# Ledger of designs, part 28: VH-VL binders against Large ribosomal subunit protein bL20c (rpl20)

Target 1, 123 residues: Large ribosomal subunit protein bL20c (rpl20), of Euglena gracilis (p07133)
Amino acid sequence: TRIKNNGISKKKRKRKISKMKGWVGGHSKLFRTGNQQLMKARHYAFYDRKKKKNLNKTLWITRINGGLKYYLTINEKYNIFVSFLRKTKTYVNKKLLSEINVRDSKSFSHLSKPIMKSTGINL
Short names: E, the ipSAE of ESMFold2; O, the ipSAE of OpenDDE; V2, 0.75 times the mean of E and O plus 0.25 times the DockQ between their complexes.

## First folded at step 13 (VH-VL; framework fv_temelimab)

Design g4 (from e6 with light chain S92N Y93W; at its last fold request DockQ between E and O 0.42; V2 from the best seeds 0.00; counts 0 for: pae E 9.4 > 2)
Fold by ESMFold2, look of step 13:
Structure g4 (fold): chain C 123 residues (1-123), chain A 120 residues (1-120), chain B 106 residues (1-106)
Amino acid sequence: as target 1 above (123 residues)
Amino acid sequence: QVQLVQSGAEVKKPGSSVKVSCKASGYTFTSYEMHWVRQAPGQGLEWIGAIDPSTGDTAYNQKFKGRATITADKSTSTAYMELSSLRSEDTAVYYCAREGSWYDYAFDPWGQGTLVTVSS
Amino acid sequence: QIQLTQSPSSLSASVGDRVTITCSASSSIYYMYWYQQKPGKAPKAWIYDASSLESGVPSRFSGSGSGTDYTLTISSLQPEDFATYYCQQYDNWPYTFGGGTKVEIK
């Protein structure tokens, strides 16, 4: 009967690959392959970041609407809030947005309540 | 005042390349993506690609991948779009446009446009 | 990619008329934008998130829709509304635009 060698060959190949991962002064081929995979992963990360950016906008709209209802006792919508900012020529800047913390609903009120008062909404 | 100012019109022969510049002013260049859109005469708008100036990361409409190269120079707040292997159907006005803020991602502002004419 | 079909491709209407432009997407989207472009000029952002007017857009403009079907309406057409209007989806790359609707004032 013929000798079956498939299992030993695959195990031997797997051990060889794992040893190469441990080398500090790695081979030039491994460094080239690593660089190519890094650049490919970087490209995909940008595409994935765009998809996450659109998903995050939807999530932030939901959180802002929830915060408005919780702290302002009215059903103000995200679009109404943004339209107010545009109407008063107040832009939502990066620093203001970075202070929003979904874990801290009181911080959301701190950021948004003074703006709503300036529009004549009774709080 | 937020502005995008593009380089002047170009006349090119088929097979050559063109590089259009877009100088940004009035905002933090690295905080917003820059996009490129073209419009052939009498036609609609077609998205070419984009760059994140902070990281240099780019994305392209597959129609233009391999021919379009988008770059940005943070030191001059200038984005570039280069289109190679030009054909007559590449005759168009090329626009740069800034992607808006998180609450409104619409392209605002747009550059004034750069007419690229590809003819013999 | 997501295709956007605008209708009509062009129209003529009188000052004061109500005008409706439609944009149909080949698949459901969440982020629909509208742009106005006057001859010889770059497009201008006009309506975001389907129904929210950009700053400076007259209140006679409105947007509506969800999923695959969107509309832009001008309640009382004015001479300065002569332009081409484009819808745009922002859901997926490549970003795509509708073919445009040219509005002419009789």
Scores: ipSAE 0.012, ipTM 0.593, lowest interface PAE 8.3, mean pLDDT 74
Fold by OpenDDE, look of step 13:
Structure g4 (fold): chain C 123 residues (1-123), chain A 120 residues (1-120), chain B 106 residues (1-106)
Amino acid sequence: as target 1 above (123 residues)
Amino acid sequence: QVQLVQSGAEVKKPGSSVKVSCKASGYTFTSYEMHWVRQAPGQGLEWIGAIDPSTGDTAYNQKFKGRATITADKSTSTAYMELSSLRSEDTAVYYCAREGSWYDYAFDPWGQGTLVTVSS
Amino acid sequence: QIQLTQSPSSLSASVGDRVTITCSASSSIYYMYWYQQKPGKAPKAWIYDASSLESGVPSRFSGSGSGTDYTLTISSLQPEDFATYYCQQYDNWPYTFGGGTKVEIK
């Protein structure tokens, strides 16, 4: 791919080069070398985003379980709680549930109590 | 309704390349990762790779040693998986699958599968 | 990569039987996913986060486990449950599946 002979290729090349700014030496100046680095960076970015999501998910689950334990005195019933929500097609994500517990614990209690009762669990 | 529709069956010769498409509908295409999984006849499931359509970032199983290329076209909500240097062992049903919603990450839904047969 | 070993690879059971499938990971993982697959069909998400049931999954199914050992249990096998079940880890790259467990009619 040469900048001189193809307009489309030139645009694509410019876009990639712009993402290489700030890199050291040939990684910012040489397209081939920089592009290799860019590819690696994109892969790592993909991996790291997933790790971050998993970390957040774990945190949210912990918060939800904490809420269930605190307000309903039940341990390790997260699976029953979310299974019931899915069964009833109540589409509330883990982030929202955890946020409700953190920001408005009373509302979390009011929300979770009837749900857990509906599962047949004695509270 | 969330749906993934894949391209039709392919018959290829060894050494050639195949490109399978997966058209997504019923959801925001850029909000979910698209994964590719294959299954050889009578065998288990094997993860090939994935793409984040919003960024174009990809991840691959190193087993394929760069033979697999996954791309996405946001304008058509279509993901692609290209496998080059085909060999008989690549004969399999290839599936696209969306990552689960709300960070549950289970693959859901799956495409209907595309049979790729590699034979001389 | 994390290797997932399912046991057994196949089993024969009768309607009403209790069935237990195990998935052992070569390293500790946090989340395990299970899929059900019938012949000629794509896999279906069945159990997520090791023990939570997907929508439409009967309550006779359950999942448990932590660390390296996970199990899928069917309390009372029904005719529609004859299928192949796969475990999957989504914690480490590359993502990997177990070898599968085929539940057949005895």
Scores: ipSAE 0.588, ipTM 0.864, lowest interface PAE 1.1, mean pLDDT 91
ESMFold2 (binder alone), look of step 13: mean pLDDT 93; pTM 0.942
ESMFold2, fold request of step 15: ipSAE 0.005, 0.006, 0.006; ipTM 0.549, 0.569, 0.584
ESMFold2 (binder alone), fold request of step 15: mean pLDDT 92, 93, 93; pTM 0.936, 0.939, 0.936
OpenDDE, fold request of step 15: ipSAE 0.072, 0.014, 0.119; ipTM 0.725, 0.579, 0.736

Design g5 (from e6 with light chain S52N S55T; at its last look DockQ between E and O 0.02; V2 from the best seeds 0.00; counts 0 for: pae O 11.5 > 2, placed apart)
Fold by ESMFold2, look of step 13:
Structure g5 (fold): chain C 123 residues (1-123), chain A 120 residues (1-120), chain B 106 residues (1-106)
Amino acid sequence: as target 1 above (123 residues)
Amino acid sequence: QVQLVQSGAEVKKPGSSVKVSCKASGYTFTSYEMHWVRQAPGQGLEWIGAIDPSTGDTAYNQKFKGRATITADKSTSTAYMELSSLRSEDTAVYYCAREGSWYDYAFDPWGQGTLVTVSS
Amino acid sequence: QIQLTQSPSSLSASVGDRVTITCSASSSIYYMYWYQQKPGKAPKAWIYDASNLETGVPSRFSGSGSGTDYTLTISSLQPEDFATYYCQQYDSYPYTFGGGTKVEIK
């Protein structure tokens, strides 16, 4: 066994294992097979899906509040707006509202005003 | 009215499998995620996993990895949860529950529950 | 995964009493839910996003908290409030529940 070659091979393996520790809670002997790739993919999708939902909820709330402030004469908190929508038994697609506001903020105002009037909010 | 109706109680031997059904009515089945939660006798609630019926995408509690399989049939508005390699500690009431709308994700409604008893 | 520790596990109280139930998370969370469960029944959604009452929940119920520490309070306990209450985090999979707090007749 050549001393230099043996040392280089161990160093390269240690770097590879060290870079992978963050994925599986520090298990340094995790083998990469088709099953392990599937488990990793499902693990990422599992956490990414929930994180994406929470981030999107925050983002959509910010956009809705911006639309309420900018294009309606009433500056209203998101929670109050959502409460009024629930009272009217009207379904409002949050994703659609936020996408309309991004692409056509005037259309967001036109969509929101009839809902606000039906709830008794003074526009 | 929005309803979730589950299949009846089951008595199983250790090592076998059980498949619980959950039939949805009164809403658009593909518009809401379906979740599965269990409650062992005298114990609290434990999340098993979920499915998006529109895409078939699933998520699972790692505690049940390899043992739980959640599916949905859009044509019958029915979700299924199968648990394999049953143990006595899997004895519980199994609930399906619909995830709520984006401004209130709380589980509403819940199915009536399905008692699964695992014993020799 | 995020662990939720409810306290107390049970309590005895009389009609008219003020009751406070706590739920502590092992790490900071943004979204806390509460459920009420009566014997032999499925849980019912009770409080969402820590402080918002579900439709039909009496105003004597309130919720508060942020980060790791959350509370459910009943200002004047009524006979229909004797049940088990569960907290639940919605922040990350697996979704987890507190161990429950059984509110019993003194």
Scores: ipSAE 0.006, ipTM 0.572, lowest interface PAE 9.6, mean pLDDT 73
Fold by OpenDDE, look of step 13:
Structure g5 (fold): chain C 123 residues (1-123), chain A 120 residues (1-120), chain B 106 residues (1-106)
Amino acid sequence: as target 1 above (123 residues)
Amino acid sequence: QVQLVQSGAEVKKPGSSVKVSCKASGYTFTSYEMHWVRQAPGQGLEWIGAIDPSTGDTAYNQKFKGRATITADKSTSTAYMELSSLRSEDTAVYYCAREGSWYDYAFDPWGQGTLVTVSS
Amino acid sequence: QIQLTQSPSSLSASVGDRVTITCSASSSIYYMYWYQQKPGKAPKAWIYDASNLETGVPSRFSGSGSGTDYTLTISSLQPEDFATYYCQQYDSYPYTFGGGTKVEIK
């Protein structure tokens, strides 16, 4: 029987067990077993957030390259494109460039054409 | 190394009180609950109660009807179990045992035990 | 309170024997623990969450069960395994122990 101030471990355990809901079998019901999985899940969540950032970066570059290929060149010229963006002091992040290409390809073309044309013989 | 060291054996008369101490070392005292379990000679284990040293929260076995009082001193990392109105039936080895709060709830480790003998 | 009934209360076995100890709960529980105790010593954590061996516990030990029925099994009894084993529930207060099972040498 619990005393009025209650609370030996039960509340603390419940807090963690609540995070184990939906897991299979003992992993959702047994504290130590479930807690092992919880710790692992947290570990993966932490690293996966970082991986997600890299994945997004890769995706944005791919989208930008796709736009460049479609509007300007046969081959990918992202490195050249970025170098000239820096040279012209046009500071646009990869996400924004990707979004422009996806949402408004015409605007991306208008933005990228002058930059790529400036490469001249380097194309 | 995690260790629980209990006070020495006690011989008490019926009606008196006994207070057993449990000194914890090798871990953060406030991060684990301390439980008390007793074992009469040749008998099984019986849970007395527990305390969360961080909050002071306690739980008791109703069997003891308020005779048991469990306390903890954070400054000395020591838990105490006091049993009043002693009876011959209270003759037993009394153990303190650590239970995890956030990571596990195993009783590990145990103190070495304190024999309390109640005799007239 | 939850009553835990162990069976048998004692058994005699020989080295190499398969030993099975049962623990029956008066109501359904999920949090079952097993302890090993040798004479003159404090109980030692043995199996947690019904089926997981504590660190240092030989693989010849195993635990199983759910709901109201739990079992501890020793596949091949060794000399160091002669002891008393207790089940314990963490499901609700008060925490309760089984009556114990003494494994003796035949």
Scores: ipSAE 0.000, ipTM 0.549, lowest interface PAE 11.5, mean pLDDT 87
ESMFold2 (binder alone), look of step 13: mean pLDDT 93; pTM 0.947

Design g6 (from e6 with heavy chain A50V K65Q; at its last look DockQ between E and O 0.03; V2 from the best seeds 0.00; counts 0 for: pae E 16.5 > 2, placed apart)
Fold by OpenDDE, look of step 13:
Structure g6 (fold): chain C 123 residues (1-123), chain A 120 residues (1-120), chain B 106 residues (1-106)
Amino acid sequence: as target 1 above (123 residues)
Amino acid sequence: QVQLVQSGAEVKKPGSSVKVSCKASGYTFTSYEMHWVRQAPGQGLEWIGVIDPSTGDTAYNQKFQGRATITADKSTSTAYMELSSLRSEDTAVYYCAREGSWYDYAFDPWGQGTLVTVSS
Amino acid sequence: QIQLTQSPSSLSASVGDRVTITCSASSSIYYMYWYQQKPGKAPKAWIYDASSLESGVPSRFSGSGSGTDYTLTISSLQPEDFATYYCQQYDSYPYTFGGGTKVEIK
């Protein structure tokens, strides 16, 4: 579509065209074609961000479980560990717990040991 | 306290549109996704779509593609769900629900629900 | 989309009974959510990451499973547990729910 005035529509079009820079052929030069690609790109970007979040979550859980296994000889007890934290209103996110294990394993051990003992699990 | 407060019940005729609001408070509005779920009387839960208030990005259940529009106003911390071309089958309680971006992934909390009745 | 099939759709049980609800996915997923819903109320997050209990959820509840098969178990049913339970996957869009399982008093 063609824009005939310098109003809001023109500004919006210009903003979208600027995002098409670097694309090949008609995708960078033709508004309709480029806009279709832009819509798809945004769609995939949104979905991919969700996938990345899940990937990171999986990684953090793996690291936490690894720490529990290595330092406390407790295999696959992440669910018990985090359930207890929520039960006691101790809100520590997975990323932070993972980072503590990676950066300071001793602190992770000191943190997790009393928690796991409180769950009734024999260490 | 984190809470979601939805707009009141609506009675609509077939072919019309309804717009339900969800006011968020007690947390950073742009840090969480807002989902919309509906439940027909005596039936199960059905996911409608989601919006990331920080980016405005949305995703929809294909069943509602073209009829449902989800928007968010950051200035008022309010999410909206508009459903057009209403039919009797759209009669349901509509819920908004928060999902965390990085640290909290469950739908929590939920709005109190908005009953939308579509009848001639 | 990923279809979730819950079994059974309804069950009658007595206080003290062991109750098991299953949720089967049409394809392999990594995470499963469970929600509890009582009549006239919004669903409440109950179990996350398939086996982790939300705050306030009694220890008599447990979740397990992997791949395509997941379960919610109540070791000893209590009066406050009579409700409808839903599984939900967040592996990919569109998010989908199971059909629900209504736990009723026998």
Scores: ipSAE 0.358, ipTM 0.813, lowest interface PAE 1.8, mean pLDDT 90
Fold by ESMFold2, look of step 13:
Structure g6 (fold): chain C 123 residues (1-123), chain A 120 residues (1-120), chain B 106 residues (1-106)
Amino acid sequence: as target 1 above (123 residues)
Amino acid sequence: QVQLVQSGAEVKKPGSSVKVSCKASGYTFTSYEMHWVRQAPGQGLEWIGVIDPSTGDTAYNQKFQGRATITADKSTSTAYMELSSLRSEDTAVYYCAREGSWYDYAFDPWGQGTLVTVSS
Amino acid sequence: QIQLTQSPSSLSASVGDRVTITCSASSSIYYMYWYQQKPGKAPKAWIYDASSLESGVPSRFSGSGSGTDYTLTISSLQPEDFATYYCQQYDSYPYTFGGGTKVEIK
């Protein structure tokens, strides 16, 4: 229970992201649903080296789902996001992706929104 | 059709305050952040601050912290910027500008600008 | 704060010339925008995300760059391109602009 939101040098001042403490959810991000989740396209390459023991997989999935909910105003769309990445043969390091979500929510949003639109999810 | 219309030019004495208005039309006022930027004669652009009209949350350039106050009135779709303790260095054109959408955060549109002249 | 240094501060060029304006950031940024401003007018959004043209911007304009070094290029300068061009970073508060590059047609 140490969720908080603050701004840093590379991030918006709005309460859209938490630092390494966990995902910030809740009502403040809902007020931006009406003007679409903000996103800008970028080039990214991420690799999942191989499946490993699930010591921290639950934590990674929670961070990714929180990021998707926060920026895309979607209900637990991690599975759709991962399914699309597999169709494009993009191998995502899930630990790295969850750390990107904590540190740079705009970069995470840029990666996820074009992929979610390709799956037919309207924002 | 998206427009920002600002209040008219002002002439002020040093030490006084000025309040510039920015009337928005053609879009949902509370869905976009509003920025304030100034430009001294013959000089570049300087960001003053921003407001989220839906929550009233603001952020300021540290240079103006304590002197600038940015507010918004949802019922009239109007943003305001008040600058206190005016100095001759504050003579500038003051612009409001709307932050863009999720695929383009560039400021678009800008108001026509309000010239504030501080007499000394 | 992140300083943006534009160069040159002004230039004169002939119609048809290729013109290149640079913008250097004091630290690495993700979001770079360009604005065009004509005398007596408000700035206009011109290029977003370093390289994407705003609606109505002629195709002779292009932008490129990443990290700390960015450019705006006019491939064949036209008389209507007389203006001052500003770069702007959107990464962190305070948002900052470059000092501007005044383009004059000789």
Scores: ipSAE 0.000, ipTM 0.538, lowest interface PAE 16.5, mean pLDDT 72
ESMFold2 (binder alone), look of step 13: mean pLDDT 93; pTM 0.948

Design g7 (from e6 with heavy chain A106W; at its last look DockQ between E and O 0.03; V2 from the best seeds 0.00; counts 0 for: pae E 17.5 > 2, placed apart)
Fold by OpenDDE, look of step 13:
Structure g7 (fold): chain C 123 residues (1-123), chain A 120 residues (1-120), chain B 106 residues (1-106)
Amino acid sequence: as target 1 above (123 residues)
Amino acid sequence: QVQLVQSGAEVKKPGSSVKVSCKASGYTFTSYEMHWVRQAPGQGLEWIGAIDPSTGDTAYNQKFKGRATITADKSTSTAYMELSSLRSEDTAVYYCAREGSWYDYWFDPWGQGTLVTVSS
Amino acid sequence: QIQLTQSPSSLSASVGDRVTITCSASSSIYYMYWYQQKPGKAPKAWIYDASSLESGVPSRFSGSGSGTDYTLTISSLQPEDFATYYCQQYDSYPYTFGGGTKVEIK
């Protein structure tokens, strides 16, 4: 369908059409066709952001576990490690812990060792 | 303190619509997704949908077949859930819940809940 | 969608008892979450990522599992633990919950 020349409606349609730039043929020019694609794109964008979050979360957990294994010779103890941090109100997120391990391994070791010892785990 | 405050209880007739609000405070509203979950009396939890307030993108449970509409107002840090063509089966407590962004928080905190009663 | 089946739907136990709740998924998932809900209250986040305890959750609680089978365990049931527990998956839309397990006093 074509764009209506009507005040607020026209502005709303124009804003949506601007988001369709770069699409091929009628998808960039026809409001109805483009709007359908826009709705799909927004749907997939929402889902894909979630997938990306899960991917990153998995990566961070893997890195933290890798650090724990490498420095403390303990395997798959992320749950204990994180649970203790939450228990003690230590506000360090997975991303930050992962980054510390990657960028400053010594600091990660110094951080994780006393924490894990405090959990009662023999190192 | 992070807090979600929902609108009050609603009594609706079948076929009508209800719009529940969820006012967020204590955090950056646009940094977290807002989800909606309902619970029928004595029943379990059911996910309705969610919105990313920063983009306006939404996701819905197909069970509601387009009857649910979730919106967000960034200026007031308020999320809304509208359910149309109400049925008796829609009688439930409706919750808004914040989903953690890049942290280990998920569905925390929850609103206090809004009871929606659908009766003739 | 991924169906989550909790077992049992309800159980009666005494203070000091060991309680085990299971959640089975119709397909393999990576992230399982548990919530505790008391009557008239909103659910509270309880266990993250299958086995990580939320702040304030007593150490008598534990979570385990992978793939399609997950478990919440209370080593020694306390009076404040009587509630309904729900599992939820984070892997796929639509988000789905288990049917819930009501832990009642015997």
Scores: ipSAE 0.668, ipTM 0.886, lowest interface PAE 0.8, mean pLDDT 92
Fold by ESMFold2, look of step 13:
Structure g7 (fold): chain C 123 residues (1-123), chain A 120 residues (1-120), chain B 106 residues (1-106)
Amino acid sequence: as target 1 above (123 residues)
Amino acid sequence: QVQLVQSGAEVKKPGSSVKVSCKASGYTFTSYEMHWVRQAPGQGLEWIGAIDPSTGDTAYNQKFKGRATITADKSTSTAYMELSSLRSEDTAVYYCAREGSWYDYWFDPWGQGTLVTVSS
Amino acid sequence: QIQLTQSPSSLSASVGDRVTITCSASSSIYYMYWYQQKPGKAPKAWIYDASSLESGVPSRFSGSGSGTDYTLTISSLQPEDFATYYCQQYDSYPYTFGGGTKVEIK
């Protein structure tokens, strides 16, 4: 037959399992684990700011804005995104996010969307 | 604002069929699966089935497989559930509900519900 | 098919009471959700991933559990909390709901 009685369930299960294997916040358990990783990354990013690497920070901001533009239904700007992360007690390492976006745009989108949803601001 | 608006209440005779519509707005219709759930008066919730509007793929609770048909019209952003060979025990409120995205695995929003009454 | 058993099926309580509702799954699940439904209304998303409150849900609600055993607790019942609460598994088709727990005023 042409219909798939269990195809949607299997497809959803495969998607959920895939999200559990990566740094993704679609599931609260996985999101909480990812949030914990982000807090640790914040600690090390503090030391990077002491070195005053302004040129590199400009590059990181450009990469993050590019990711937000392509992989969100609403183009959230870097400043708004960082403000939401600070309000949620979540810190996102700017260098890590920019490198993920440049080399794995899919992972960046999956990372940023759950963070936006957890702040209560969507679309 | 994401919204699901269902067709109005129906009164049907046993043996006939009913087709309930669910008009979606405020989001990309083809990006989310649409589910149908019913609730008989004073009873709990029962999942009927679902459709992926982008592919037309469907899944059904085996209880309804031979009688329920779920379809979607991309051009009007409308999902439909047709239930044939109606019986008195099919009297229920029928809900459409959008499945959340890959990072949100529950039904939100729900339609307002469509009361289908099957009586002679 | 994963069956969900809610307990109790109904309860009568006074404003200010502590209320506990349980949901047991026939096999271990990862995706347990709770809905609140008031008479004449569609269900509303209430608690996701067993313990996380949806936006606008009062802090007097809490959820816990994993595997097969899950709990919803209202620490101090308010008039607006009188409703029917459903658990739902999202692990596999057919998606199933618990039988519901109707919380009524004494």
Scores: ipSAE 0.000, ipTM 0.496, lowest interface PAE 17.5, mean pLDDT 71
ESMFold2 (binder alone), look of step 13: mean pLDDT 91; pTM 0.916

